# Designs tried in a protein design chat: VH-VL binders against q9m4b5. Part 1

All scores and structures are predictions.

Target 1, 129 residues: q9m4b5
Amino acid sequence: MQQQGSKSGSEMEVTWEDQQNINIFSRLNNRVHDLDDDIKSAKEKCENLEDAGNELILADEEMVRFQIGEVFAHVPRDDVETKIEEMKEATCKSLEKLEQEKESIVTQMAALKKVLYAKFKDSINLEED
Unless a header shows other numbers, all headers, positions and changes below count from the first letter of the chain; antibody chains are not in Kabat numbers.
ipSAE, averaged over its two directions, is called F for ESMFold2-Fast, E for ESMFold2 and O for OpenDDE. V2 adds 0.75 times the mean of E and O to 0.25 times the DockQ between the complexes of E and O.
Where letters were taken out, [cut] stands.

## First folded at step 14 (VH-VL)

Design k3
Fold by ESMFold2, look of step 14:
Structure k3 (fold): chain C 129 residues (1-129), chain A 119 residues (1-119), chain B 107 residues (1-107)
Amino acid sequence: as target 1 above (129 residues)
Amino acid sequence: QVQLQESGPGLVKPSETLSLTCTVSGFSLSDYYVHWIRQPPGKGLEWIGVIYYSGSTKYNPSLKSRVTISKDTSKNQVSLKLSSVTAADTAVYYCAREGYPSGYLFDYWGQGTTVTVSS
Amino acid sequence: DIVMTQSPDSLAVSLGERATINCKSSQSVSNYVAWYQQKPGQPPKLLINWASFRERGVPDRFSGSGYGTDFTLTISSLQAEDVAVYYCQQYNSYPYTFGQGTKLEIK
């Protein structure tokens, strides 16, 4: 098959499979960055829901002011407490899935890194692609 | 043999929920992303969304909050639900696989299933 | 959303001649562009990934080029079996988006 890719320095052969591995490693690295952003957002949401729960406990009132869409309404404390707990559970499940996804991607990247460094050594830099 | 096959009702009434299933073989849903793409009659292609290894999803914002993609790895199935359909949702619906390792699109497609939204 | 604009919308080329299809993105998509061939009644078939990486089993008369916003699919010597609609697609950012398609016919 025709070799399509870049050669630099010494006359090293870059095969079709090598170029594929390089391309996918670079793309997976970007995927990890996207997942990290999603994970950060999910963690912040969990923290915000935890803080809201703490404020509810400290309020010690039966009716509380709660934002519904673009308006505030007075809602029984128990109903808000239930809603906050449901939101925390959903966010924690979402966060767990995102962490599992990242773990899978990082594992695939580590495998690619081994094969690419074994072949190209100092001719390639896979750190922070 | 890698295969994807879409199935579901060919006719759906307006305002109802479109429900499709993609049955896969020759690969594991634990290791590959599956996407849904649709093509209105005589028109181009529109990406609907993806389900990741872990079950996390990403959706096209143009479909609003009407779309849900889920999977059952033990049954080798990926499901698409699109609620509150209109005539604009009439299309051929495809499921397609992202190549392994993850990071490029779409090395295998199903044959597609035609969905018509009409009373 | 990143808009992918193909040109021309349709193209007629003599057998054995060169066909060129252009695709322009509304913002940079690096090299995260794929090209597909679609024949009537069939799903799309992946030809090119990462703008210029020919997929396994795709004839070498197909080539892709470009980076950033301007991309090209070239068929160096048109064969009868190449009659199809061709689509470019970006996957740099969600939502992934396709060009409107270019219909290629034998002149």
Scores: ipSAE 0.463, ipTM 0.788, lowest interface PAE 2.3, mean pLDDT 86
Fold by OpenDDE, fold request of step 16:
Structure k3 (fold): chain C 129 residues (1-129), chain A 119 residues (1-119), chain B 107 residues (1-107)
Amino acid sequence: as target 1 above (129 residues)
Amino acid sequence: QVQLQESGPGLVKPSETLSLTCTVSGFSLSDYYVHWIRQPPGKGLEWIGVIYYSGSTKYNPSLKSRVTISKDTSKNQVSLKLSSVTAADTAVYYCAREGYPSGYLFDYWGQGTTVTVSS
Amino acid sequence: DIVMTQSPDSLAVSLGERATINCKSSQSVSNYVAWYQQKPGQPPKLLINWASFRERGVPDRFSGSGYGTDFTLTISSLQAEDVAVYYCQQYNSYPYTFGQGTKLEIK
């Protein structure tokens, strides 16, 4: 965000509320970036779990090798499948919530942007480079 | 009226798990982040972690391996768990709100709850 | 972690005089700095947000300034009720970190 002093017309007085909105916008923008990273990570995990689940479905073996830390154990395929499904569900739900949060913040930012541009017009830049 | 109130055991034995609850009123946990901060006796403030709208959490790396923050939005409660406590974990524990649309960081605090780790 | 260092650790100021507390960050934190007042037995109270934004209800004698790494809290005319410990905090990045605190007393 750059505040450019525009020479145009009536010296727009920056009010307490204006400054607050600017600061909040900046804060929310940073938060969106943080959420993007979390979303990316969650998506990857969700996809990996989905792939793992699919592979297990295709497996003909009743017992599969499952890695727990650095230890490999032979466990029933069905048990592993169930566990992966549970993990996938939890992870994907978490992803959904993250996306919802981002959407909420973006919506809030849009509202702030509207207010700020209405007042400051070209004297303020809220666009990301 | 916005309120936060910490609750939990005032005494915890070493190596046990400290469990605290922050009960909020006057706002929804769906609309505000809640942070945990602690203050050892006669010392400064230490940020523990935060829980987001989504339930996502961020923790202080110094405590990450021992800390869990969760919430029940329907009950207006945020929980803090700290495992393997030692005397160093003796402190007043606060929960605080990160406000919006006020945008103020920690605009409201609980009164704090004292936790003593002792055998 | 970003280290916040306050100076001085303690300050004694006469009533009606100016009190100045400094806070330095180990790296730039933009304007994401807050100042808190804490009295004995109470939680911290937010005074200043975004380095220079005075919260509503906070007396005009309190002001904050700074950007980047150097920040200042100023009390233009110290009042008796201002006796407290003051903390700066950065919230530019996790983990959030606080200064060690400055104890303000009446001289």
Scores: ipSAE 0.655, ipTM 0.861, lowest interface PAE 0.8, mean pLDDT 92
Fold by OpenDDE, fold request of step 16:
Structure k3 (fold): chain C 129 residues (1-129), chain A 119 residues (1-119), chain B 107 residues (1-107)
Amino acid sequence: as target 1 above (129 residues)
Amino acid sequence: QVQLQESGPGLVKPSETLSLTCTVSGFSLSDYYVHWIRQPPGKGLEWIGVIYYSGSTKYNPSLKSRVTISKDTSKNQVSLKLSSVTAADTAVYYCAREGYPSGYLFDYWGQGTTVTVSS
Amino acid sequence: DIVMTQSPDSLAVSLGERATINCKSSQSVSNYVAWYQQKPGQPPKLLINWASFRERGVPDRFSGSGYGTDFTLTISSLQAEDVAVYYCQQYNSYPYTFGQGTKLEIK
């Protein structure tokens, strides 16, 4: 956030509330970036699970090799398919919740922007480079 | 009135899992982040982790492998699980609210619950 | 992790005199610093947020200052009820970290 002191003669007094709003906006902005990382990770996991499910469908073997951490286990294909589907569903739901949270925060930020720009106009820049 | 209250066993054996519950009132878990903080006897404060609106969590790396935070919004409860406890986990455990839109960090705290790890 | 270091560890100040507690972060934390007061048997109480913003209900004698790595909590005129342990905290990045605490006593 760059405060460019516009030389406009009426020194707009920055109130405690104004500074609080600026601080909150900055914090929310950082939170959005954190959520973006989480969303990206969740999307990747969802895609990986989908791909794994598709590969499993193509497998004609009754027993499949499944990796859990650093351990490989032979597990019935049907059990793995069920587990992958459950994991996919859970991951996708989690992703949706993350996106909803981001949307909520972005909405809050927009409200703060409106208030701050209304007061400070061109003397404040809340846009990310 | 905003309130947080920690509850759980006061005594846990080594190697067992500590389970605590934070019950909140006066606000919704859908609208506020909740943090867990602990304080060993006679020592400072240690941040454990946080749970977001979405249920996403962030943990202290020093505890990440042993800590799980979850919530039931319908019951107004946040849960903390700490596995494989040792004497070093003896502390007063607090839950605290992170307030928005005021941006207050830890504006409300529970009274804390004492947990002793002993054989 | 960002390390928060308070100074001094303990402070004895006469009634009516100024008390000053310093907090230094190992990295810049902007203004994402909070100060807490903790009395025996009680949870910490938030005094200052955003390095310099006094919490509602906190007496005017409490003030916070600083930006980046150096922060200060000041009590302009120490009162008897101010005897407590004070903590600084950064919330710029996870994990959140606290100073080791400063014990404030009456001289």
Scores: ipSAE 0.662, ipTM 0.863, lowest interface PAE 0.8, mean pLDDT 92
Fold by ESMFold2, fold request of step 16:
Parts: sequence; C-alpha cells; structure tokens
Structure k3 (fold): chain C 129 residues (1-129), chain A 119 residues (1-119), chain B 107 residues (1-107)
Amino acid sequence: as target 1 above (129 residues)
Amino acid sequence: QVQLQESGPGLVKPSETLSLTCTVSGFSLSDYYVHWIRQPPGKGLEWIGVIYYSGSTKYNPSLKSRVTISKDTSKNQVSLKLSSVTAADTAVYYCAREGYPSGYLFDYWGQGTTVTVSS
Amino acid sequence: DIVMTQSPDSLAVSLGERATINCKSSQSVSNYVAWYQQKPGQPPKLLINWASFRERGVPDRFSGSGYGTDFTLTISSLQAEDVAVYYCQQYNSYPYTFGQGTKLEIK
C-alpha cells in the first residue's frame, strides 16, 4: 500500500481518523493473508483425514495402531473410525468459520477502500498487485 | 458507552476448572474481537487468546489445550475456561476489545477479576 | 514466540525531563507494536498503536517511533501523573507477546 501527497490530495486535510483508516486497512489486509494460510492448512488437514479414513476402511483389520498424544495404542477399528470422523467434522466446522471470518474482513476492507478513494482519489494506492 | 466486565469465582481449587465471563455493553460481539489477558501478582501481562467474529479462536501455546474461549452473542458474553489449574494460574484476568473495523489493540479493557488458586 | 525485551527495567527521571523507554523484538514485527501505561490497581491503558500513532486523549508529550525490531516510547516532559509501568506489545503474529515492563518513577 502507498500513501503520498499529490495535487488531488495536497489541498485536503488528513485527519486523525484518515490516518487510522489507512493503518487499519493495512492491518486487515495482512489478516486476510494470515486467514488464507489458516484456510489452506485446514483444507489440507481435512483431505488428510479423509485419506486416513479411506485407508482404514480398505484395510479391514479388527485392531489398529492409533497415535494418542506421543504414544501409540492398539484400539478397535470402529473406535478409530469414529475418532477420524469426529476430527473431520471438527475440521470442516473450523474451516467454515475461517471462511466466514475472511468474508467479513474483506467486506470491511471494501468499505474502507471506498471511503479512502473517495477522499484522496489518486493520492493513495490501496491495491496489491 | 463501551464497557467490559469480568465476573466469576475469585477462589478456585487446584486441579479444578477456572470459569470466567466477560459481559460487554456498548458494542456488538458480531463486530469486535474479544481477547483474554492475565497478569500474575507483581508480574507482567500474558496474552491468553482471542475469539473472532465467527467464533474461531486462537490460543497461546503456553496454555496448551487447557483453555477454551467461547461466546454467546445474544447474551453479550465471552467465556473463558481454564482446566486443571495450579497456583501458577493465580492472576488478575482481563478481557479486552480489539477494534473492528478499526483493527487496533486493545482500546478497551475490563477492570479485571482476581482469581486465586488455593486449596 | 516473538520475545519483546524492554530497557531499562526501571527508570527514574526528574519532573519536566525527557524519559525514553526502548523495546526490541526478537524478529521483525513491522509497525505492529502497541504501548500501554498501567497504574497501580488499574488495567493497562493504550497510548500508542502502530508503533507511532497516538490514541485520542493521550497527551502530546507521549510519542512512539520504530519499525522492524527497534521501538521507542518517549515522554518529552515528565509529569507527576506519568508514574506507572509501561509495556510494549507486538501483534504481528500469534501468540501476541508483551515486554517485561518498565517502571517509571520521579527522581
């Protein structure tokens, strides 16, 4: 993001609120990128859990070795299937919340863009590449 | 009139669960993040975690999986639960607001509530 | 975790003189640093955000500067009511972390 004075902007007063809004926009932009990383990680976890569940079903063994914390335990297959499904549902719920969070922030960034461009026009650049 | 107010029992026995509530007024939990921060007696500040608009949470890894933050937007409440407490969890606990759309921290704090872990 | 190290731990300054508190992060935090003032029995009060942006209602004698890893809080002319503990905080990445605090007293 670029802030500069120009003919269009040099005749206008830059208020405390204007400086706040510019800083807020930059912060929200970084938060969207952090959320994108979280969303990518959640999607990968969901895919890995789906693959693990499919492999477990295809193996068709009565007892399986399952990691609990830092140790492995022999656990009935049905219990592991239930645990994997619970983890998949939790990850899916978390992903939905992250996507909702991102949408809320993007909406607020759009509102800030409108206010700042309306006041400063070509004197600022709020766009990424 | 923006206000945050912590409440809960001031005394908690070791190994039990500490449960606190932050009641907010003058703003909507749908528009702002709420954080929990604690301060042991005579010591500095430790960030515990945050709850987002959507209900997503982030926690300080130092508290491992002992902490849960949740909210009830209809009651204007944010809850903190900390399980398996020890004397090291004795502190003043604060809830604080992160501005949205403002994106700045932490513009409003509760007065704090003292929690002592003792048998 | 990003470690925020304040210096000095304690500072005594004469009334009307300049007080300077430094904060160094263990890795770059851009300008995502806030400064707080905490008086006994009170919650922290936000003074400075984004390293240098003074919050409304904070006296002009308070200023902040810095970018990356080195940050400074300056009180240009110390007043009696400025006696407090001061904390820097980074919010560049989770977990958010605070400096250990600097106790400011009148000499």
Scores: ipSAE 0.430, ipTM 0.779, lowest interface PAE 2.4, mean pLDDT 86
Fold by OpenDDE, fold request of step 16:
Structure k3 (fold): chain C 129 residues (1-129), chain A 119 residues (1-119), chain B 107 residues (1-107)
Amino acid sequence: as target 1 above (129 residues)
Amino acid sequence: QVQLQESGPGLVKPSETLSLTCTVSGFSLSDYYVHWIRQPPGKGLEWIGVIYYSGSTKYNPSLKSRVTISKDTSKNQVSLKLSSVTAADTAVYYCAREGYPSGYLFDYWGQGTTVTVSS
Amino acid sequence: DIVMTQSPDSLAVSLGERATINCKSSQSVSNYVAWYQQKPGQPPKLLINWASFRERGVPDRFSGSGYGTDFTLTISSLQAEDVAVYYCQQYNSYPYTFGQGTKLEIK
């Protein structure tokens, strides 16, 4: 966030509340970036689990090879399918919650932007490059 | 009134898992982040980790492999689990709220619960 | 990890005199610094947030300053009730880290 001096030379007085709002906005912005990383990771996991599930559906064997750490085990296909589905459901649900949290924060940021731009107008830039 | 209260066993044996609970009141866990911080006897403060609205967690890398934080929003409880404890894990354990609009700082703390790791 | 280093480790100041505690970060933490007061048997109490903002109920004699890597907590006129250990903390990035603490006593 850069504060550019207004061309009109009128030093806009920054109040305590203004500074607090700027600080909060900055903090929320950083949080959004953190959530973006988490969301990306959760999406990838969800997709991977979905792909794994699809592969199992295509499998015609009753027993499938399953990797546990560095050990390969033969386990019933149905058991693996059930486990993958459970994991997928849990992961996708977590993803939804992350997205909801981000949305909440973005909404809060929008409110702060409105207040800050109302006062500072072109003398403040709260937009990300 | 905002309140946080830590609870759990005061004594844990080495190599066992420490389990603590932070019970909150006066606010919802859906609206605030909760952190765990510990303080060894006569020493400074160490940040353990945080749990977000969504249940997402961040941990101190020094403890990451041993720490799990979770929550039950309906019960207003946040849980801390620390596995494979040693004497170095002896400390007062605090849960603290990350406040808003206070700038996501620890505006409220529990009174702390003392945990001793001993045989 | 960002290292927070306080100075001095201990400070003795006469009543009514100024107390100054410094905190340096190993890298820039912007203004994401908090100061806490901790008395024996109690949890830390938040005094200052965003390097210079007093929390509600904190006396005016407490002030914080700094940006980037150098921060200062000042008590303009030390009172008896100010005897405690003070900690700085950065919350710019995870993991959050604290200074080692400064013990403030009356001279």
Scores: ipSAE 0.592, ipTM 0.848, lowest interface PAE 0.9, mean pLDDT 92

Design k3
Fold by ESMFold2, fold request of step 16:
Structure k3 (fold): chain C 129 residues (1-129), chain A 119 residues (1-119), chain B 107 residues (1-107)
Amino acid sequence: as target 1 above (129 residues)
Amino acid sequence: QVQLQESGPGLVKPSETLSLTCTVSGFSLSDYYVHWIRQPPGKGLEWIGVIYYSGSTKYNPSLKSRVTISKDTSKNQVSLKLSSVTAADTAVYYCAREGYPSGYLFDYWGQGTTVTVSS
Amino acid sequence: DIVMTQSPDSLAVSLGERATINCKSSQSVSNYVAWYQQKPGQPPKLLINWASFRERGVPDRFSGSGYGTDFTLTISSLQAEDVAVYYCQQYNSYPYTFGQGTKLEIK
């Protein structure tokens, strides 16, 4: 978040509520960036689980090597398939929650933008660069 | 009137699971984040974690392997579970609200509930 | 984890005099610092958010300042009711962390 001043802005009074709204906007903007990182990580996990499932389908061995903590164990293919599908479902649900959270935050930021731009106009810049 | 109230057993045996409930009133869990914080006897404050609007969570890495926070919005409840407890987990446990709009920190706290871990 | 270090650990101030409590973070936390007051047997009470922003209902004698790594809580004229432990807290990044506390007493 960035502020850009002008001569018009130098004659405006910044109230307690205005400073509050500016601080909240900055905090929400950072939260969106954190959520975007979480969303990216969840999408990558989904992709990796899909790749693992596809490799399992291509294997014709009844027992496969599967990582459990820091060790590998020989595990029946069907058990690994079940585990991978459970992890994909959990990750997809988590991703949906993260995107819902981001939508809520962005909506709150949009409302704050309207209030702040209506008052400060070109004396403030709430757009990311 | 905004209120948060912690409840649960005051005594927990080592290696068992500490389970607490925060019951809220005067606000909706769909609009506010709720955090858990604890304070060992005579010591400072330690942040445990938060549950978001959506139910997504963030935890203190020092506790992440043992902690679960969940909520039931229809019952106005947020729960804390901490597994495999030791004497080091003896503390006053607080739930606290992150103010609305989000980012206004811990404007309301529960009274706290004391949990003692001993055999 | 970001370490919040308060100084002093304890101070005694005469009624009506100024009390100053310092808080330093191990890395920049911008203005994402809150100050709390805690009296015995009570939960912490939020006094200041965003380093310098007084919560509604907090007396004007409380003020906060700072940005980045160095933060200060000031009580301009100590009242008897201000005897408490004071904590700073950063919320720039998870995990949120608190200072060790500063015990304020009447001299």
Scores: ipSAE 0.426, ipTM 0.780, lowest interface PAE 2.7, mean pLDDT 86

